# VH-VL binders against AP-3 complex subunit mu (apm3), part 6

Target 1, 249 residues: AP-3 complex subunit mu (apm3), of Schizosaccharomyces pombe (o94669r175to423)
Amino acid sequence: TNEFFIHVLERVSAVYQPNGKLAFGTVKSDMECKCQISGMPLLLLSLRPGTKLGNVRFHQSVNLKRWKQHPDQIEFIPPDGKFTLASFQTDFATQKSLPVVVEAKNKLDGRFEVRIRNTGKKSVENLKILITIPQALKSVTVTEGNYIFRASKYTHMEEGILEWSVKKLAWTSPALVLTGFLAPLKKDANSTEESSSYSKLEHLDLQYKLQGSTLHNFKVESLKMLNHPDKKSYKGVKHTIIAQNVSFR
Short names: E, the ipSAE of ESMFold2; O, the ipSAE of ESMFold2 at other seeds; V2, 0.75 times the mean of E and O plus 0.25 times the DockQ between their complexes.

## First folded at step 1 (VH-VL)

Design c7 (framework fv_firastotug; at its last look DockQ between E and O 0.01; V2 from the best seeds 0.00; counts 0 for: pae E 24.7 > 2, placed apart)
Fold by ESMFold2 at other seeds, look of step 2:
Structure c7 (fold): chain C 249 residues (1-249), chain A 125 residues (1-125), chain B 108 residues (1-108)
Amino acid sequence: as target 1 above (249 residues)
Amino acid sequence: EVQLVESGGGLVQPGGSLRLSCAASGYSISSGYYWSWIRQAPGKGLEWLARIDYDDDKYYSTSLKSRLTISRDNSKNTLYLQLNSLRAEDTAVYYCARAGYSSGYYTLGYGMDVWGQGTLVTVSS
Amino acid sequence: DIQLTQSPSSLSASVGDRVTITCRASQSVSSSYLAWYQQKPGKAPKLLIYDASNRATGIPSRFSGSGSGTDFTLTISSLQPEDFATYYCQQRSNWPYTFGQGTKVEIK
């Protein structure tokens, strides 16, 4: 039906310091395309002026001479159907950060609290928080969503990963809270005396999906058909952020 | 059908501040496209001022960026332009306009294809 | 900033005439970032041509654009009474975006 689609998938890796500040982050992106234009269209994808793509690998159809002369322009003849036009990497754009903020607190009685907020301007989908639990877990409550605890099979301390899932976190929502209680450490395996010490929660990982936003300076300005300038075709660009390796330390 | 309506114009004193609104209908400003403010002094040409993107990225004209702030409120589907330290040369009709690609698989626009009707700002001494 | 200089600044022509307006850039501009607009008195600008040569939706075939590098042209192949207006070129090749100073077309 005379259509061309670009779906930019942005896979994000980031590490946040205990004070909540970004220590470092990177975006690995793929331009996944689907060509439904008949013939052999010669396309010119123009990016926001001055854009430079980092560590880019192109589909074999790309005119590398054009790109080297004008790094914000990609000229190519797409194959029919699905293909990857480009794969590239960059750091977070200036002043951008991921919208989900996580705060973890440990209490003296073995209670811990994990709070999540959306500071962005779009809803976050399929949010999953992976909490490393260092000792036996007595109980968990959540204000929203579901949880599953996956205990380690290789130790008697019953540590594991607590997985908290939230289907949607709206930007207008109040903070969501997970509260849990750790069991005291047993002094030793043969003692009936329980320790009152509790390990701190020091590591949380996040996964989620964010539609229609970008964390880097890559933006599409136009997509032009050079060899059929009087032909009209539908051309669409979609951005999806997949936060998959986001850690809070 | 996408429509843009500017408001907040009128008579303003020199040295004052100006806050213009651009209400969008028929499309969510957070879903796609690039949204710009342009002005035109009486009898003069067009001057681009600022752009805000669907994801809140912002860009400003070089000469005016110290006095301009562009922003938006997604819950009201409205763009804003703040201009401080007003001068007589700021007297103009102010337009908002849409350009760029559409988010997702909606129609891709390549130029400034939707304009508001403009709002007149007069800075008098 | 990239300056765009249009020529002529104004012209008068008869219905049916061929009209040519040029836009010269102070630096090279990619054709993908060059557009033309029509503005009638008291109205907002209207997009005519994008990507230097592509007509916007609903624009009559008598309007055409061409050019590359620093030189771009808008042509009206047979001027009509409704084409009385001011025409502007615009570049988006570099920040900030800039417009030409305009060309006023008057019908005799």
Scores: ipSAE 0.006, ipTM 0.512, lowest interface PAE 12.0, mean pLDDT 82
Fold by ESMFold2, look of step 2:
Structure c7 (fold): chain C 249 residues (1-249), chain A 125 residues (1-125), chain B 108 residues (1-108)
Amino acid sequence: as target 1 above (249 residues)
Amino acid sequence: EVQLVESGGGLVQPGGSLRLSCAASGYSISSGYYWSWIRQAPGKGLEWLARIDYDDDKYYSTSLKSRLTISRDNSKNTLYLQLNSLRAEDTAVYYCARAGYSSGYYTLGYGMDVWGQGTLVTVSS
Amino acid sequence: DIQLTQSPSSLSASVGDRVTITCRASQSVSSSYLAWYQQKPGKAPKLLIYDASNRATGIPSRFSGSGSGTDFTLTISSLQPEDFATYYCQQRSNWPYTFGQGTKVEIK
């Protein structure tokens, strides 16, 4: 049917400071392909001019001589069906931001609020927010999605991880809110007296999927069939960002 | 008891700038709660402008954020609102207010439960 | 932005009447962030109801609130002379914070 599909997957690890500034970020990328072109096509995939792929590993069919001379061009003979054309790593682009913004507030009486919103222009899918809970959790309310509290089985302090799951966060959606209440700490093990002491929430981790966007300037510009330059080839290019280790401290 | 007192209003010319103060007493602005500015044009409803939190996080209305600055001085227990490029539609009474929320056991502080008396700003020549 | 539409915009009522004011949101609002305020001429707003249904400290028992999602109500069970004022709903569930346009309650 003369079609070639490219799915660029960008897997992101990032750490954000409390003020929202990026402290650290890496992107591990894969070019997953599906070839539906018959015969022995010799393909030339051109990337945005000047693109350099870091720590790249290529499919065995890639002409390494051409790539060495022109690092933004990948010449290859694809196998039929699904295969990985390249795996590479790039730095997280400066001034690019992930679209999910998290606001966490601690109140005087042990209440807390975690607010999330989508500041981008594409829907976020399979959103999971992992909230480190430093003491006993009394109650939780969410505006959307569901939650599970996973208590630590290695401590006596009743701390744990609160998982908040949301299937989809559209760019047009209102902010989603999780509200919770921490139980006061006991003053000592034998006392029924509870202090007004509450630890603050300091760590949230996010996981999600975002389609149709890129975190760096990676772009497929063209696909040509070198051994039949007069023939049309069809390409479909899909970009997916998978945020897998994004934390706010 | 907690009290909020606005000052710095009066007659101002178009294109000028305005700096309003909100002096708090009976509670430290750095100890908790959320602190907002709200305005009300003559005969009109309430419009939220900005919020500064006890931990210095700041939030602005989307329509006005290019002209607004909220700040505080913890040593004076005072909040400030700066509004630049004044226009006739900025004529209003400006309030500061303390906000909190409540759910669950041993609840403290609720809604915008403390308001100042307001200070009138008139923008005209 | 979430628009809050109050109904009615104004009303006239007699002392002793039951008054109901509605607040409809353009999108769902968490009841934990819906509040009602009373404002008399020349004075600052006063908190009446927080969390959609909880009466603020010092507010008479004739005031009550209810609702969830997009529809909220404020009820005054037996109107008193001091209750003639303008009433506002407010949401703090989403940025920016928004108020309803107000409902003026006047003496017939």
Scores: ipSAE 0.000, ipTM 0.362, lowest interface PAE 24.7, mean pLDDT 80
Fold by ESMFold2-Fast, scan of step 1:
Structure c7 (fold): chain C 249 residues (1-249), chain A 125 residues (1-125), chain B 108 residues (1-108)
Amino acid sequence: as target 1 above (249 residues)
Amino acid sequence: EVQLVESGGGLVQPGGSLRLSCAASGYSISSGYYWSWIRQAPGKGLEWLARIDYDDDKYYSTSLKSRLTISRDNSKNTLYLQLNSLRAEDTAVYYCARAGYSSGYYTLGYGMDVWGQGTLVTVSS
Amino acid sequence: DIQLTQSPSSLSASVGDRVTITCRASQSVSSSYLAWYQQKPGKAPKLLIYDASNRATGIPSRFSGSGSGTDFTLTISSLQPEDFATYYCQQRSNWPYTFGQGTKVEIK
């Protein structure tokens, strides 16, 4: 059986400001291949016409002279088994490209609220919201999913990360809400005023996966075997977006 | 079982417009790779019209591209074809079809593995 | 556009016969992007062969494909009653997709 599989993995890093504007973002993409073709095939992978790969690093088998003349064509002789054909980085185009929108609000008396919506057109999988808690938590309620508090390794102030997990967030789903209350900060012994003090939430991170989508105009159009056009093979492609470092601060 | 069902055909006058629908069942179109519209005039062969991909990239027949619009609605799990400025030679059975998808991968070169039943469009006055 | 020409345009055969249909392209087509379809009267086409030589799921072993470059062939090794139909080749190697004109396989 001759088979060749291509998995395009796009790993997203982005930082959003409190006003919702993108401060910076980048997408690091890997074209992970699995080759089970007998002999020494000469393969030509064609990308969407006009594709421009940024900061690209190719596997050693790639014909760089051909790529320089035709930037949307990658000619190579694959090793057997698993390998990375190309790794490249593109600037994150716009904030509208990421489907998960987060609204975090600090309210009175230590209350906070985190609201999550999927504004994209596909389901978000394995969504994890990591909320940096600056002081002891009093209580937490979520409308969906599970949560766990993980104490910080190097803190003495009951700080930690509140991890909120949702297995699947459909784009038709109502907004998901987490409501929490911070315990008051300890009053100074020399103070005679009886008032509570609360730190503000200033940092949260998102992690999730999106199948069958791409953030840039990158696409595998075709895969041809140049030196053995009569050789039979099964070819498959899949695309996965992995949001692993998306911060709101 | 994966199925595609076309609708929206019928009798239309020359110069008019047509919007065809293709409803998918047994799978989500948002997880597929690409879809095409193909037509066949009575007693004639197959003619490719348009393709739409998972990322909404669109391709059209050179002779028809000024009159064709392909689109999809993931929430309705439906593919659409709009054809404007109809002519008598547009009389045909219109099919929607999807490219192959197997074992969690979109299949390059698999061909069109699922076709709808077809919907007849007759352009006549 | 890549033009696909099928030969013959029609043929008559008996059950048990070996049937061969050829498809010639006006320019080189990667075998990875050559497919064959079967169409019965009043029905939608059905995928038989993809990548020039791989049978689609559920397709009987009597159907086989071969070829490369500009010349491709579909073979039915022992024709069955349900195989009387029109057969089309298709390429997706270049835009737009094109089909051959079809080969009608008729009963004698």
Scores: ipSAE 0.066, ipTM 0.572, lowest interface PAE 5.2, mean pLDDT 82
ESMFold2 (binder alone), look of step 2: mean pLDDT 89; pTM 0.925

Design c8 (framework fv_firastotug)
Fold by ESMFold2-Fast, scan of step 1:
Structure c8 (fold): chain C 249 residues (1-249), chain A 121 residues (1-121), chain B 108 residues (1-108)
Amino acid sequence: as target 1 above (249 residues)
Amino acid sequence: EVQLVESGGGLVQPGGSLRLSCAASGYSISSGYSWSWIRQAPGKGLEWLARIDWDDDKYYSTSLKSRLTISRDNSKNTLYLQLNSLRAEDTAVYYCAHSLYQGFTSYFDYWGQGTLVTVSS
Amino acid sequence: DIQLTQSPSSLSASVGDRVTITCRASQSVSSNYLAWYQQKPGKAPKLLIYAASSLQSGIPSRFSGSGSGTDFTLTISSLQPEDFATYYCQQYYSTPLTFGQGTKVEIK
């Protein structure tokens, strides 16, 4: 069998400011491979010319001398089966945006609304929104998915994390909305005039997966078998984005 | 890709009213975050008029608040602006625009082509 | 209301020139809630920069924004023929949303 598969997994961490600006963004990528080539092939993987892999760590089979001279070429003798060829880190370009956008609004009457939209061209999978709730939660409704409130222990204000889960958010889907109501804060139970006040939501975290998309200019141009020129080599390349730590604050 | 097309402009008499429409295509208004109307008088700069958010919160220019009404119809994928008691100084090209709103993020990433309103006898 | 004043109101430049446009706010625009737009005659404005310094997707890298507080700048590092236009700053920190008066970049 002369089959070689590459799966590029991009794990994303990002912090967005309220003004829409990306405060910081990092993509940690793993090039996971599966080799089903008979014999002991000598493979040359060529990346898009000018590709710069940041903080890269290679599998032990990689010819580091060649890579230092030609950073867009990875020469290696693969083990049979599954292995990680390379792990590397790149930063977001400042103009790049992740496809899931979150909007949170706080109302004076204790109502809050969290709106989620997929602005990309691929479906978002296993979407989880973690909403930090600063006080007791009275009620919650969602247009799609499931939610659970995890109260913090040992707090009289009943602070916690509201976790909203959506299995799939297609790029054609209308915006999803979570509406919640905070219970009013009371200064004194014996007061004849109770003061009602509400804290505001200030922190949201997102987790999700995207198939078939990339955040940076990483592309496999070719895969050649240097020591067996008459053998047909086949490569399948897949890309997956894993948003693991995306904060809006 | 989002396309916004304004309509309802033309010649209007002073003291009358106008109702402008902004039809969205390639994108559902119900999935958008925030929408505004902005105008530009001939040879002048841009003036923000009104904003409607996905939760129906509405905001108006302080100088025009009493004469403006912004609304939307999600089933028709259309935004509207009603302006009453028209004056010559309301002569302008009227644009509708989308904002990606996350808290205070109200910059305009998509604009319509504009529709000219002329207020004259 | 936050008033934005651009300087200069107009300038003449040649292809290849470095162009700088300044926007001053009457009060602090906290969190850099400031955007820049390009408008060509007869066309709608086009977003160039948001959050004072973030380049909008699809906009050439010759455009850059900087500044904070009350003083903001748009720079075009090497002016191209298609860059002759009017440029506007806009704050989105406080309602009503306000624009600068515009800076017209003309062929020298």
Scores: ipSAE 0.005, ipTM 0.535, lowest interface PAE 10.5, mean pLDDT 82

Design c9 (framework fv_firastotug)
Fold by ESMFold2-Fast, scan of step 1:
Structure c9 (fold): chain C 249 residues (1-249), chain A 123 residues (1-123), chain B 108 residues (1-108)
Amino acid sequence: as target 1 above (249 residues)
Amino acid sequence: EVQLVESGGGLVQPGGSLRLSCAASGYSISSGYYWSWIRQAPGKGLEWLARIYHSGDTYYSTSLKSRLTISRDNSKNTLYLQLNSLRAEDTAVYYCARDFGVETYDYWSFDYWGQGTLVTVSS
Amino acid sequence: DIQLTQSPSSLSASVGDRVTITCRASQSVSSSYLAWYQQKPGKAPKLLIYGASSRATGIPSRFSGSGSGTDFTLTISSLQPEDFATYYCQQYDTSPLTFGQGTKVEIK
């Protein structure tokens, strides 16, 4: 059995402006490997020509002298079993879009709507929408999934976080909708006739997992065994995006 | 290889209801695919009715949503379609089909079809 | 809902002819989610093409698909007697799933 597996995990952090434009974003990537090759192989992993890895930290087995001469080549002697070959960070391109689109609307009389759609071509898994609620929540309905309201311990206005969880959002799914109603703000002791109003929703966070996709143009082109050029090793490459800190502010 | 066999068709009176079955063999209906019902009126085109995923999620044609229920019995490896308030316009051959597989990354639409079962709605 | 309109609704052709059928969508459809089916009288439909251009297993090379956006085409490069059938396009990009009205191909 001569098998080598690579799992590229891309952890995304991003902040979007009220106009929907990306303010900034970062992708932190780990190249997690599993080696099941007999003997002491000397492996050369080639990335797509022109690939530049930011803030890269390599496993101790990597030939750093070769990497400095050829930044798209990683030469190493793998340990047996599981290990992390490389960890690196790249800036998220401002023109790139994540597959989950969220739209929040503040409506009349304390009503609000949050609409979620998967515009990608892969299912989104373990989707969690964290909605910052600025005052007491009267009622909530969702078209799919579960919700939990967690009141803030440190507030006089019954503020909290509404957590909306959806196990899987298929790419063919219609938009999912959460409709909520806020309770009116309490009347001021000095204002008996006028003080009834509603705060606006201003902050949402998303978390989810997406398998089989990549945000950056990171591509493994080949894996060669340098000390045994006539010997073949099988290579499996898997990509997973983990959106862990995606904010809309 | 997947084989689908529909049953439960026949002559039904207007205003009645029908329950169709689709027995699957060669593959478990509780694994990674959507499963759909499609119908075809005599001499007419194909109309998608409903789909179900192994998670239990269901999707329906907008025009028929109020009259349709798609369901399954994993222990019998069988899909069902319930149609209520039958009208003459519901006369059609009803097919069940394997739909795309999200978890298997099989992104083709209907790759296996049953033979169809004829439903005639007539007084 | 996305409406698919096929042209022509019917055609007659001779063995050896090149036949083209078009499918126009009322809204943009990803080419990854456009399929073509063949249906012979009294039989269930058979998948020919998926993802606009990928031939299904066992389908002869004379069948090909192309297109993107709102315009898609099925081509039969050299019509055979067994190709007498009705052909349907189908989008599976958005719910509800929709089919074209069908194109009947008759051998002269």
Scores: ipSAE 0.000, ipTM 0.379, lowest interface PAE 21.4, mean pLDDT 80

Design d1 (framework fv_tocilizumab)
Fold by ESMFold2-Fast, scan of step 1:
Structure d1 (fold): chain C 249 residues (1-249), chain A 121 residues (1-121), chain B 107 residues (1-107)
Amino acid sequence: as target 1 above (249 residues)
Amino acid sequence: QVQLQESGPGLVRPSQTLSLTCTVSGYSISSGYYWSWVRQPPGRGLEWIGYIYHSGSTTYNPSLKSRVTMLRDTSKNQFSLRLSSVTAADTAVYYCARDYDSSGYYEFDYWGQGSLVTVSS
Amino acid sequence: DIQMTQSPSSLSASVGDRVTITCRASQSISSYLNWYQQKPGKAPKLLIYAASSLQSGVPSRFSGSGSGTDFTFTISSLQPEDIATYYCQQSYDTPYTFGQGTKVEIK
């Protein structure tokens, strides 16, 4: 067949403060293409006017002279099959936020709760919540998904990482909740306090995929075959956000 | 299923101690959750008094803390409320309730029928 | 203490009407909000927990929404048996606090 496919993969790294404000964020993007066009097509990909690509690296087939004169146009002769047309880093857009929000609460008697919501308009896939547990973990329950605890080898406190996995979090889903209990810390016999001591949760990491969304002002306007301008081979652009390093601390 | 029932004197003299017991059936109070007391003066709204955790640990409403004590009796599957130095302002229907966590959030999912306590000389 | 302000204090509606009650917290309580129904002479009954979750056995005409400081409770089609006083309650922090209540009556 005579088809060209574009898939934009956006890999996100972000750190949020306890108050929910973004401390920093960056997106590294790959424009992955699949060419199933016979012959030697000369293609022109047009980006939305004003698009800024940071630290961009192009496939060797790209006409860099045209790119320097017209930063919204990428002219190239694709190889057959799969290839990466461009790799670039964009600033984390201040007007766009990640759709998954997390709240961690430290409660009485070593109890804690982690609540996850999808505030976006798309389903979140392969969601992993990594919870840093500061001392021995007594028990855990989750409303959905599964979990595994990985104890740290070098801690005298039996601390570790609790990994909570959910295959799909729909945007219509009620909040998902993990409830846990910490084992009490050793009491100081010289203390006048009779209560058990517990550390507080301070650090969470998220990983997930989101189909059909973009965090940046990036848009492919058109793809034209310059040596055959009346021929239609373009099938559209697929967007995927991959949240790999999203921290709350 | 789970049922809660209040019991205790319906009339208490001013300056005395109000004492109520909540008997739980269908669930062991030592097995989990928080167990609360909530009161409602006639014709008025609801006021949370405090809770006792299945371990025996308690938390009280600061407005009542100096006068409130909650205890549990696991052998009888009961928990109790003592409110000292009562006045006419303590006249209310007293409810016991289970402070349940079905989705990681605290909510009162089972309530006793309520016991009216009148403070009068 | 977290103050819960509920409005209106009372309302009168016809059978089949949509009834909406609002509840505002003096600080963010995330989704730690419950709604209770209390009929005259009876104990309160849990209808909604965690702001939007319907309690088992409760009719689907009851719903809740909101997060943070602003919450709403809705009865999509008022039935005669729904005549009661409704209370919101926060469980985010102790002391747990209730709204003043909304009395729902049929006109």
Scores: ipSAE 0.000, ipTM 0.386, lowest interface PAE 19.9, mean pLDDT 82

Design d10 (framework fv_tocilizumab)
Fold by ESMFold2-Fast, scan of step 1:
Structure d10 (fold): chain C 249 residues (1-249), chain A 122 residues (1-122), chain B 107 residues (1-107)
Amino acid sequence: as target 1 above (249 residues)
Amino acid sequence: QVQLQESGPGLVRPSQTLSLTCTVSGYSISSGYYWSWVRQPPGRGLEWIGYIFYSGSTTYNPSLKSRVTMLRDTSKNQFSLRLSSVTAADTAVYYCARHDEYSYGSDYFDYWGQGSLVTVSS
Amino acid sequence: DIQMTQSPSSLSASVGDRVTITCRASQDIGNYLNWYQQKPGKAPKLLIYAASNLQSGVPSRFSGSGSGTDFTFTISSLQPEDIATYYCQQYYSYPYTFGQGTKVEIK
């Protein structure tokens, strides 16, 4: 059958300050296509009027002359099967926030707490929270998901990365909570500086996937076969946000 | 056309490290998806070992504890498995596989390597 | 870990028969279950994803149903090329876990 699928993948990299303020962010987007149309179709993809793609790289089949004259139109002859039609990049603006909110708190006596909330309207999938543990970990509990601790030193089980995995976080879910306890620091007899009995958490990384959402005002309006205007085809468009390098520090 | 192919020694001695490489063609491992290792002891079922996400982050099956390490080589479009301190119980066919495609709320292994038998024996 | 239990462990049926395999999860996994077919000496092949969705290119005689803890996989009219071991797999929580497999043979 004559089918054309478009998957817009938006890969997010961002750094947030402990107070939740965005320090830096960028979104790299790919239009991944799958063509199951017989023959040699000449396709015209129309984007929402006024759409301007930043730092765009097109597949070699794209008519660049047409695009330069009409930046919201992409004319191309697709290869059969899967290919990337266009790749573009935009700086992450504060006008649209990521749906996963992280609150990390250092409490008394080596206790710490990490709370995760989905504030969006879509489920978050394959959520992974990587917590940098600065000293020996005494214990940890989570309200949902599983965890694994990977020590930085092979034999010590001291400093390391605590990985908390949650397969799905629905937008209706209450906040998920991880509670941990650090073991007290041993005083160094030769130390000339005063140190606290417990270090504080300073670094978290997030990874997750979000289906059916977009961080840009990007919309595919139509797909036409210019050389076969009578030919019927199915067009499917899907959006996915992939948070791959989101840090809180 | 996406293809995965395992390679590595078919025989490993007890207490040594099992090392396998998965070579991917038709798709860049740094462009998306999860890249997993799954094993199958002779005559038994499937066991998921772990994955490396296209960003380089890893998740391992807790039952294998700290014995597992996965790495990627984006210049060769490969990802690898290292399993330390092997015993006869680690004898299995090892598969590499890709998962997580376009389907909302879905996570499945869509492409598999042909499998590589690794025997742990002296 | 979520334990996946399949029933039966093996079965023998005639060509044209309706074959049903069940899979039970140790806890509620919603519809986060896949079914794979594995022929001797080959890697597993995805047949059904998200409990009831047929993978592209897979014959329509294969189907899946169920949610929560109880799932079924059906072959409406068994063909000779369907001789294989079938596995269910949950992807609700890490680690991903598989059922022990159901071996399907022809009488």
Scores: ipSAE 0.000, ipTM 0.395, lowest interface PAE 20.2, mean pLDDT 82

